# VHH binders against Profilin-1 (pfn-1): the designs that were tried, part 76

Target 1, 132 residues: Profilin-1 (pfn-1), of Caenorhabditis elegans (q9xw16)
Amino acid sequence: MSGWNAYIDTMTAAAPSIKRCAIVGAADGSVWARTEADNVFKASEEELKTFVALFNDVTQVPAKGADIEGVHYVVPRTEESLIFGKKENTGFFAVKTKSAVLIAVYEGPNEVAAQVRKAVESMQTYLNNAGY
Below, E stands for the ipSAE of ESMFold2; O stands for the ipSAE of OpenDDE; V2 stands for 0.75 times the mean of E and O plus 0.25 times the DockQ between their complexes.

## First folded at step 9 (VHH)

Design va93 (from va2 with T99S S100P F101D G104E D105S S106G; framework vhh_4orz_3)
Fold by ESMFold2-Fast, scan of step 9:
Structure va93 (fold): chain B 132 residues (1-132), chain A 123 residues (1-123)
Amino acid sequence: as target 1 above (132 residues)
Amino acid sequence: EVQLVESGGGLVQAGGSLRLFCAASGFTFSDYSMAWLRQAPGKRREWVALISYAGDYDYADSVKDRFTISRDNAKNTVSLQMNSLKPEDTAIYFCAAESPDDWESGTYEYDYWGQGTQVTVSS
C-alpha cells in the first residue's frame, strides 16, 4: 500500500503482546493494512463493516459486545472513539481516527493490556494529526 | 461491608442440574460485572462465566451450551444454571465482582469474592 504496513510494524514493536492487528477504513471497514502470515488478522470484510459501524454509537456496545475474527468479546465499557473487549487472557483495543479504525488483538497477563492500549492510542494521535 | 454469598451447591449425579445463586450487598451491584469461577481439588481457579453490568455474557468453552449465567439487579443476585453436569465439573464455585473502574486491565480482575459453594458430581 506504500506505507500503511509501517504503522502496523510500529504498533507491534511498541507492544509485543499484540498478536494480530489491522488498520481499516472508518466508513466501510476496508483493510488498509494488517498483520500477515503466521500472525494474519482473519476478520472478514462483512465482520469489519459491522465492527466499524459500532463507532456510530459506542454507548450501545456494552449491551451486545463485539465480534472480531469470529470471536465474541464482552465489552466492559466504551469511551469516545475507544472500544475494547476481553475474553480470559485475550482481548482487543480498537480506536477510531478521522478516517480509520485501528484494531489490536493481544494475548497475555494484565500488565500487557495497558501496554497495548498505549500503543494504539499513540498511533491514533499520530494519524489524527496527519489528517487521517 | 461488602459481601458475596453463594448458595445452591450440593451433590448431584452425572447428567443432573444445579442452580447456583450469589447474593451481593455493600456495593452498587448494577454497576459491576459479575463472574463465576471454579477451583477443583489440586487445580488452579478457572473462569466459568461472565455477565457485564449491561447484560452481555460469555462462557468458558468447557461449559458453553450447558451453563447459563443471569442477573437480577432488583434483588442484587447473579445466578448460574448448570445443566448436563459431568464429574469434571466437581469444584468449589466462587462468585466474583469486577468494578467499572478496572477496565484498563483488559483481563478478568475482580475486586470482591465470595467464600465459594461446593459442587460434587458423581459418576
Scores: ipSAE 0.447, ipTM 0.699, lowest interface PAE 1.5, mean pLDDT 86

Design va94 (framework vhh_4orz_3)
Fold by ESMFold2-Fast, scan of step 9:
Structure va94 (fold): chain B 132 residues (1-132), chain A 122 residues (1-122)
Amino acid sequence: as target 1 above (132 residues)
Amino acid sequence: EVQLVESGGGLVQAGGSLRLFCAASGFTFSDYSMAWLRQAPGKRREWVALISYAGDYDYADSVKDRFTISRDNAKNTVSLQMNSLKPEDTAIYFCAAEPSWDEGSTWEYDYWGQGTQVTVSS
């Protein structure tokens, strides 16, 4: 696989309910790759810096929620390396690797959430094994 | 035995108010996020409001500024205060529970109530 955009393509192919996604640096939220054109991931660099900092203490996140693309999500669940957000028929999964945070925003009912989670966790495993 | 039991539904005129309650038993209520969903006759179920186990909350655009979700962990209840009711709010209202962890859950709501009917006359 070449370039970070290939990993974006892999995730969206695995879970068609993913509408927008990105791979960003875990330390600073810098964008390594994101969906573009008709499904452009719209989060600002400032918002992403704030978002990746949530992984420094995920236990505080459900009390305050998380913001992605200017949209506030209630966070019903966190794990050490996972934040899950919900809003109406939309949601996101974000997972942290050694060097990156993967963020996938999806649209659809709750029953598609499991497919989206599997897609981002598979990529998380792949990137961790590749040293990222 | 896990149960969610809704109450507080009824008939009200447009512009009126109702307060729905959901009583939970058989699980550790404070470890669960709670939601209200509704289903109008012949329509699909739609999400209304969500409150996390830690207190953050949100609402569907159609009910923002009119409905308020709250929870009482000492009484194992979640409630929905509905103000300025409209005929289009007529539906069966369900409460649902989702755990703060992935044990025994499918990323859907683990538990559902039977629903309580709300009818808003014009």
Scores: ipSAE 0.488, ipTM 0.728, lowest interface PAE 1.4, mean pLDDT 86

Design va95 (from va2 with T99I S100T F101E D105T S106K; framework vhh_4orz_3)
Fold by ESMFold2-Fast, scan of step 9:
Structure va95 (fold): chain B 132 residues (1-132), chain A 123 residues (1-123)
Amino acid sequence: as target 1 above (132 residues)
Amino acid sequence: EVQLVESGGGLVQAGGSLRLFCAASGFTFSDYSMAWLRQAPGKRREWVALISYAGDYDYADSVKDRFTISRDNAKNTVSLQMNSLKPEDTAIYFCAAEITEDWGTKTYEYDYWGQGTQVTVSS
């Protein structure tokens, strides 16, 4: 999916506090695009398959948390198509579209989370409108 | 009116234990995650522990295996059991709630309405 890397670039440009991110298939967690080199998104295929399955019932996620890149995150909040994870000075936002799940891992202080959420939700809206 | 009131701090000898309490009122406690943070003299605030509304929890590496966070939704309280205390644990401890003003426009990960409780660990 060579075209999908442009969306990774768009998200990281919109929210510089995103340290690693990926766009994966909603059905199986297959990687469509991810950050590379010094910011490579390191989640395994098995972990991503487990992660995208959380969107089948987000109401159960806060009781158990979520694992990304071998790191456990407490999940303070979910919405129908959004999971927010938190650990120390880091966190993630994951949003589901019709065909994809966008995952962005960030680092930084309190206001940074709002910028990251805005970036992933903007991309979620764009991809849903494009039929993905 | 939202209110968080910490208690249970004090002076304790190294190796001792303390239990901190946070009493919450003015919001639907059972819907929000609760955290403990601390600030030592001359240092930045650091996160200590977090518990979701549904009971999952996590700890800073510096307190892992020594501290235990718990919550009682019927009493609107969150607690921090502190064992094997070290001089490095000396700080003001703050209870914080994740209160979201506008989920889509602004995220406040922790709101501090508590005054904190002083913990002093002597060598």
Scores: ipSAE 0.464, ipTM 0.727, lowest interface PAE 1.6, mean pLDDT 84

Design va96 (from va2 with T99K S100D D102S D105E S106T T107V E109D; framework vhh_4orz_3)
Fold by ESMFold2-Fast, scan of step 9:
Structure va96 (fold): chain B 132 residues (1-132), chain A 123 residues (1-123)
Amino acid sequence: as target 1 above (132 residues)
Amino acid sequence: EVQLVESGGGLVQAGGSLRLFCAASGFTFSDYSMAWLRQAPGKRREWVALISYAGDYDYADSVKDRFTISRDNAKNTVSLQMNSLKPEDTAIYFCAAEKDFSWGETVYDYDYWGQGTQVTVSS
């Protein structure tokens, strides 16, 4: 009953300021689940393949930034399994698990980004514990 | 004490160019991302350009292909080259610094701010 879309629903319920998000394969960027319809996550297959490859060496990312949905984000710093970026009043958090990368694009002020990070990191922990 | 001091503003005609400078002191400049923001008369501040400590940069759509941000860590300066200026670019231009982005704040959430320099573009 808990298909991958249920995890998208869980994250967006925990952080309503997530505007678009996806769960993709860590090896190839293949989409397992994403927001749809009015909140469709629009990243191309090629873009997602490029994006997940950033996790092969996150220390190089702040020098070149990251592109999601055709939007370039400046990445101020990275952690081993976390890339986050900023553009104006929008941003993203992306975390890598054993088999997946979770990407959440959000809009809003301080409290919403903090909640988005918490939601994404909580789901990262859950999926790692579930073997994903 | 921390200071950011802008210079290079002035009056120019539409189509002209200006180069703004921001001199930083009192902190380890090379560890900070630097930004330019502007405030037009009667408007809120808006982000114009950003350059990370590692050199990646971005621009607001309204200035893309006309403005260029750069930094010189040896001189503790960030600069903004403004070409093809339009009357709509008239504003006070501020430089701002942030070491570790206070993620979850708006574009206005920076550690340090300059006082600003006036740019006026006549038609």
Scores: ipSAE 0.343, ipTM 0.613, lowest interface PAE 2.0, mean pLDDT 86

Design va97 (from va2 with E98L T99P F101D D102E; framework vhh_4orz_3; at its last look DockQ between E and O 0.45; V2 from the best seeds 0.00; counts 0 for: pae O 3.0 > 2)
Fold by ESMFold2, look of step 10:
Structure va97 (fold): chain B 132 residues (1-132), chain A 123 residues (1-123)
Amino acid sequence: as target 1 above (132 residues)
Amino acid sequence: EVQLVESGGGLVQAGGSLRLFCAASGFTFSDYSMAWLRQAPGKRREWVALISYAGDYDYADSVKDRFTISRDNAKNTVSLQMNSLKPEDTAIYFCAALPSDEWGDSTYEYDYWGQGTQVTVSS
């Protein structure tokens, strides 16, 4: 878990619009790594537990949205292992791997979203291939 | 042909109300999340409200508690009730559609835009 910080750095370097990012356990939302310092990813243990459980049935998420870091996001799209949320000029992508959920919170207009999705999905693929 | 047509704009005094409507045609409306955005002269376009295809919604902090977004899938319309209007709300208001498709080559941009309707709030 202490070695997971490199994956955070890889995602934030791949998509500069990512402002905060975390890797959390898929079963309970426990934080394995996150952005720190001036860009700390801040979400409560209970919020993260609720958030990762959304992946048990992503088709139900657009009706109620998702909360991360105390912010409500409208969820206009989901896929089997992906949730996309929007709030004003910010948004998030979250993807599930075998063992983890990757969460990236970005700032920028919708034109930026594809870059963020690419960054998190590339890491999703890498971690799945590595057995995580 | 896809069309989004806004209506309901106009001139209103500060403190007043307007209701905007957006009529949609040419696509499966119930598969789209719908947004209102606005653009004041010389400013970038900004998000005002979004309602998902399944009914969740939220607002820009600057309009929260004053504006209400709603949709009617039977009539293919989305509306924006604007109360307690301020001169700072003066802008062209646009309706936009965001697809819910799971196809991976989508860009997450709004697929369709209306032409906009002018809202002018006078002191």
Scores: ipSAE 0.690, ipTM 0.860, lowest interface PAE 1.1, mean pLDDT 90
Fold by OpenDDE, look of step 10:
Structure va97 (fold): chain B 132 residues (1-132), chain A 123 residues (1-123)
Amino acid sequence: as target 1 above (132 residues)
Amino acid sequence: EVQLVESGGGLVQAGGSLRLFCAASGFTFSDYSMAWLRQAPGKRREWVALISYAGDYDYADSVKDRFTISRDNAKNTVSLQMNSLKPEDTAIYFCAALPSDEWGDSTYEYDYWGQGTQVTVSS
């Protein structure tokens, strides 16, 4: 799945505040692509399995929050295909496509969040149109 | 008129406990995340704890396992139980409200602020 790495590069290029990023299977949380080297996305398979399952009922997520890479994030609200969370000056955006979940962990002030969201949602739209 | 009124501050010895209380009025409480922030003399105001409308919460590392934030949406209140207090916890503590979809890591993100309550922890 080396082709998926290109999508990781596209998202990280579009939003420099993204520190780590992953594309995982929506059904089982299997990792299709992720940032590596100095910015390794480190979520375990079990954690990702639990995380992608959150999309089965997003309405319950704000009450529980979400864990990524062993870090707990407060989830202020959710949308049908969007879960975002916050911890201090960090956060994440996760969007669901037809077959995948895109996860972007970022660091920075609130102003950078919009760019991160735009990056992942743009990729979401692209992948959906491509049938993924 | 929007009001956030803090109470419960005071002087306490190191290792002691305090419970801060914030009563909110004048806005739709359940549409807001509530937070506690603090400002020590000569320092920037720093985030301490946040609790979402749904009841999920987070803490600054410096207060984790010592402080507990809670809220009651029916009563429009938020509380901060502070245990094992340290001298470095000395500060003015502020109750603040921010829209649920905001992050709260910047002071300008909060729509409403309390007047603050002084917490002093002596050695």
Scores: ipSAE 0.094, ipTM 0.547, lowest interface PAE 3.0, mean pLDDT 91
Fold by ESMFold2-Fast, scan of step 9:
Structure va97 (fold): chain B 132 residues (1-132), chain A 123 residues (1-123)
Amino acid sequence: as target 1 above (132 residues)
Amino acid sequence: EVQLVESGGGLVQAGGSLRLFCAASGFTFSDYSMAWLRQAPGKRREWVALISYAGDYDYADSVKDRFTISRDNAKNTVSLQMNSLKPEDTAIYFCAALPSDEWGDSTYEYDYWGQGTQVTVSS
């Protein structure tokens, strides 16, 4: 059990279009918390280690894309601490804090994507202010 | 004035090929990711292919290995090479643009759309 599961619950409550999400260590991709049961976040240890390393130079990511849960996403946009991925009617937002990476996979149109970004950025701000 | 203009559609027999073009104007083309979507009669739009401003690309499973997306930044054009066409590919094909820079909360899906070009595949 982890107290970090409360933050997963907060994000999914703020943006119901989040299908799966996780909070992982920025250094190694180790899972601190993730959605479970009916919407379990399915990513291997190897995949998450590769994914968090993308934040070492986000400017290279749009040329290669990103893989989450064995699914390849084209990355149309990055910011210093944010990667946005897109595939069909799904997408993800991933944001880096001092010691964590938050990953939220969503499904739906333009309106829900904006809501998901706000949810992960709010949590990013909270965790950074808390020293994480 | 942002404009996306599709061309290259037409009537073709099953097993044939078509190449669609989308000419873009009114924005800095090289700063945008480009997509192709299609809409068959009585159905909602579905995604076909996406290419980032930096060249990475992906396809819907239904068209993978048959369609190829490419872009030419010097000509402000994105194209879709369609091979081994099937009657199920019959649809109006649209191109759409997604900026590499954030334009605000509503700019996470495709905002700029062309009028579309009709593709009809007969058996």
Scores: ipSAE 0.526, ipTM 0.756, lowest interface PAE 1.4, mean pLDDT 86
ESMFold2 (binder alone), look of step 10: mean pLDDT 83; pTM 0.843

Design va98 (from va2 with T99E S100P F101Y D102S S106L; framework vhh_4orz_3)
Fold by ESMFold2-Fast, scan of step 9:
Structure va98 (fold): chain B 132 residues (1-132), chain A 123 residues (1-123)
Amino acid sequence: as target 1 above (132 residues)
Amino acid sequence: EVQLVESGGGLVQAGGSLRLFCAASGFTFSDYSMAWLRQAPGKRREWVALISYAGDYDYADSVKDRFTISRDNAKNTVSLQMNSLKPEDTAIYFCAAEEPYSWGDLTYEYDYWGQGTQVTVSS
């Protein structure tokens, strides 16, 4: 069982447009917690290992994009601890903390993307301050 | 002054082709992601294609395999090659740019927009 599920619940409550999300280990992409049931975050262990490795050099990501749940996203820009991608009216935000990567996949127009980014960055700040 | 100026629109018969151009000025074009969006009469604006500053790209499902986005950083242009046009492609096509950096920006919106170019596909 994962005690990290409460943080998933906090993020989805703050931004209801988050359809699926996960908290994974920054070093290896191991899943600490993820949405389940009708909202199951279905990325494979191999995909997540590849994804978290993108944070080793975010400047290379916009050239190739990023794959999450078998879906390719164009990454229009990156910041040191932030990768986000776009695909029509869906997208993702991923942020790196000291020990974790938070990934949130959302659906909706640009105004809901702002809510999702804020929720993910707030959780990033919280976890960094908690030593994660 | 930042400007995005679209060209290449016009009237074409179903099955035909058009190439749209967007000329950019007033910003460092090579650092920006560029997109094409369209708005059909009575409908909301919808995303058509996106190309990152580094060259990765994607398309809306409705235009996949028919449209091709490309950019020319030496000329500060982004282009949209539209093949096998259908009446439902009739719309005003807009060029848009997203800057690489923002201070406190919590929106995932395009920073600069052109005025649009009309594409009309007859049946």
Scores: ipSAE 0.338, ipTM 0.632, lowest interface PAE 2.3, mean pLDDT 85

Design va99 (from va2 with S100T F101L W103L S106E; framework vhh_4orz_3)
Fold by ESMFold2-Fast, scan of step 9:
Structure va99 (fold): chain B 132 residues (1-132), chain A 123 residues (1-123)
Amino acid sequence: as target 1 above (132 residues)
Amino acid sequence: EVQLVESGGGLVQAGGSLRLFCAASGFTFSDYSMAWLRQAPGKRREWVALISYAGDYDYADSVKDRFTISRDNAKNTVSLQMNSLKPEDTAIYFCAAETTLDLGDETYEYDYWGQGTQVTVSS
């Protein structure tokens, strides 16, 4: 639904360094909403299914890394519902809610990563409290 | 007391090789991801290579296929093998350690830094 696009807009407004982002189903990686046009989030359905499965055991992820939009990211550390990937001046934060995974790809130096993390964690809290 | 000490820098001719070492002490090395960054005169620091505590790694596009990062947890050492060196690789090379467990008070940065080692590549 179009309603999910409002959450994409909220995250990108809160952290302007977010270049592309998506909200996908936690069980299967199906896309609920994503950035479009010049900032289109380009991950395939197969890639997203593989990505959300990483949350089944996040402790294994730093040994393998994670792939988003055909790009491989080193994952320095994980938390129970958070995967952080890093590649030069780009990176991502992905957080899991009850029903969804939020993925935000950002561009910029490490100083902006904290702002991006706060934006996705705030949305994670909001959606969990809303029952998603 | 935390220390990261780089070594292995020096002067080399274009096309040559150098191996940099970073010796870590004062923290649990095996819990940290390790990175190499470099800074040429008048430029900002740029990231070169990263290796997670669990061994996955990546490189900046400018050094891919020429540089290799590795770590030895028994010796608390991270290494950077640099092959096919170019004059553009001339810089001070820094070792850095990071964790995402605590990003601090809104500023994300590497937890620990070395003092750097000079690499000079002549044409």
Scores: ipSAE 0.379, ipTM 0.672, lowest interface PAE 2.1, mean pLDDT 85

Design wa101 (from w25 with T58K; framework vhh_6fv0_2; at its last fold request DockQ between E and O 0.97; V2 from the best seeds 0.00; counts 0 for: pae E 2.7 > 2)
Fold by OpenDDE, fold request of step 11:
Structure wa101 (fold): chain B 132 residues (1-132), chain A 126 residues (1-126)
Amino acid sequence: as target 1 above (132 residues)
Amino acid sequence: QVQLQESGGGLVQPGGSLRLSCAASGFTFSTYDMYWVRQAPEKGLEWVSTISYSGSNKYYKDSVKGRFTVSRDNAKNTLYLQMNSLKPEDAAQYYCAKDYDILTGYFGSSPEFDYRGQGTQVTVSS
């Protein structure tokens, strides 16, 4: 699991407006890696289990929204492997790989959100190509 | 149109210092995370540093940590890179970017979209 920390470091370096992020198992929401210290990703195991299950039927998520770290986000729309939410000047991007879900919580303007999305999707592509 | 203009490069001896600048125009500079990247001769593009839109978060390549400092002045639409204790392996063409993919090495999402300046040359030699 220690190898996954490198991907956390890469994502945060790629998109420095990410406040917190995590890589979790797509099947059960188990945490493989997360930001630590002052930017510790705080979602509970139970919350993450519920969150990753949203990918089983993303079409229903916009009607319900999504919760990360006890914060409720409006979900404007979803894609097959992408769930994103907004709350004021914050939001999150969550992408599903073959075996994982990458979650990035960010703060900033819309332009920054776009940069965060690109970074997370780039990591998604990388991990998929690597078989993860 | 997006314009980025790097400056401040030059020839220095090992252990010397340089301060690079990047003048940005054609986009809302203050709302973008910004990047420094470099390309040494016969090497690929290499990520050097990133700074958040507000300047609150900064990240560095391991090999430059403690020696380089990224900063920005949003009022002046300018990105900076203070380079201290320069080493020969720091010699490269340095570029700033608002859209860089660390994983793919592209300026932007694809090679067709290249948002970078002409770069500024840094040479380190005794």
Scores: ipSAE 0.891, ipTM 0.936, lowest interface PAE 0.5, mean pLDDT 94
Fold by ESMFold2, look of step 10:
Structure wa101 (fold): chain B 132 residues (1-132), chain A 126 residues (1-126)
Amino acid sequence: as target 1 above (132 residues)
Amino acid sequence: QVQLQESGGGLVQPGGSLRLSCAASGFTFSTYDMYWVRQAPEKGLEWVSTISYSGSNKYYKDSVKGRFTVSRDNAKNTLYLQMNSLKPEDAAQYYCAKDYDILTGYFGSSPEFDYRGQGTQVTVSS
């Protein structure tokens, strides 16, 4: 009964300050896997479709920010395949692979944010190498 | 300079217990998630456990769940691993880490590694 959920488990073990995360389709935001139960990732279908479309031109995102789970984040920086959002002591990192977008919502200090970024970028590389 | 020093290893019988310690210095211990990893005599580096910076979230490799408990004391800058019901398969050199990539099996995700110390040896007699 493994599958895409194993990647969610790996992400939370790699960066335990991730509160919620998901892997969604890069084309349409469809949820392939997400944290569930007490830590359910609650983004709507409509919101995810809008969110993944941000990767079509990440240079436009800092001017307007990004919404996920009904929360608005300031986006202080982007890279070709990475969006970082911040709100107070919480934030997210999202990275795009060939087929997917990985979204990790975390809480903690900047040192923890750096550890979360490393974890999502490592998974990004892994999935790209696997053809996803 | 970042330093991590593991201790508490030794020779135990199957079913025995050990408590490992990791003394941290040279960085703000309380703001980093921390990791325990091990290297078995004939295996590569293997993730064992992860604990969040506050200690509120803990994760374990499936084969050690229920037997091992990770904890931290941020006031003492110390990370712990309580190992109960030890098996021959647990024999390894144990390391604590400030960063570890469980996908690649290396410390850090870049050519710079943020690892310090020799580790501590756990040996389980037959």
Scores: ipSAE 0.452, ipTM 0.772, lowest interface PAE 2.1, mean pLDDT 88
Fold by ESMFold2-Fast, scan of step 9:
Structure wa101 (fold): chain B 132 residues (1-132), chain A 126 residues (1-126)
Amino acid sequence: as target 1 above (132 residues)
Amino acid sequence: QVQLQESGGGLVQPGGSLRLSCAASGFTFSTYDMYWVRQAPEKGLEWVSTISYSGSNKYYKDSVKGRFTVSRDNAKNTLYLQMNSLKPEDAAQYYCAKDYDILTGYFGSSPEFDYRGQGTQVTVSS
């Protein structure tokens, strides 16, 4: 099928322990695609606008944490284009591309977290190479 | 070291069934999402199916949906692929993988650290 939903399908297939994910605009947090039905990504436009703005200065994020779907996550550290957080056995990875932010919320042990990070970073590379 | 051993392939007629198995060792099988991938002669690696570490989430390549079922037995460190209504286009060498990148078709981040099994051959003909 067409559109950004194909990339959501690829992300969930690449890391099936992803519970919910979305691709949003880096400038405004507008949703381009997200998981739906039983796995619907539930974030408001205001929350996403606030979240993508964190990439303007990732060094401030560990002091405050990050909110996704109304859940507050501890962010232990950040990298230039990566924000990740943990809350017990759940967590998220968010990466910024040229024009998008990919957000994946997962559940599972550290080994699963590593596989989710790899899938998100692979998609980041793919989208950057495609001009997004 | 990570070791994966596939079995269960063979020759079947169109419409037939096979059950593939993958025996895993050298890592904590129950904490990894797992993949089935295949490679037909003169073609690249093609993703077939994925299963979450717990077995609760499963995904399939569009052309095999409704015909293939992936499952796992974490107590036995074994991954399965039940293949029904097999078509000639399903003929390929089938591999299981712990570290497979669907976007690039690559097994793992580094060949030195990731081990792929020998695979099991599936042939579909009359």
Scores: ipSAE 0.651, ipTM 0.841, lowest interface PAE 1.3, mean pLDDT 88
ESMFold2 (binder alone), look of step 10: mean pLDDT 79; pTM 0.788
OpenDDE, look of step 10: ipSAE 0.879; ipTM 0.929
ESMFold2, fold request of step 11: ipSAE 0.367, 0.314, 0.299; ipTM 0.738, 0.690, 0.679
ESMFold2 (binder alone), fold request of step 11: mean pLDDT 78, 79, 78; pTM 0.781, 0.791, 0.786
OpenDDE, fold request of step 11: ipSAE 0.884, 0.889; ipTM 0.933, 0.934

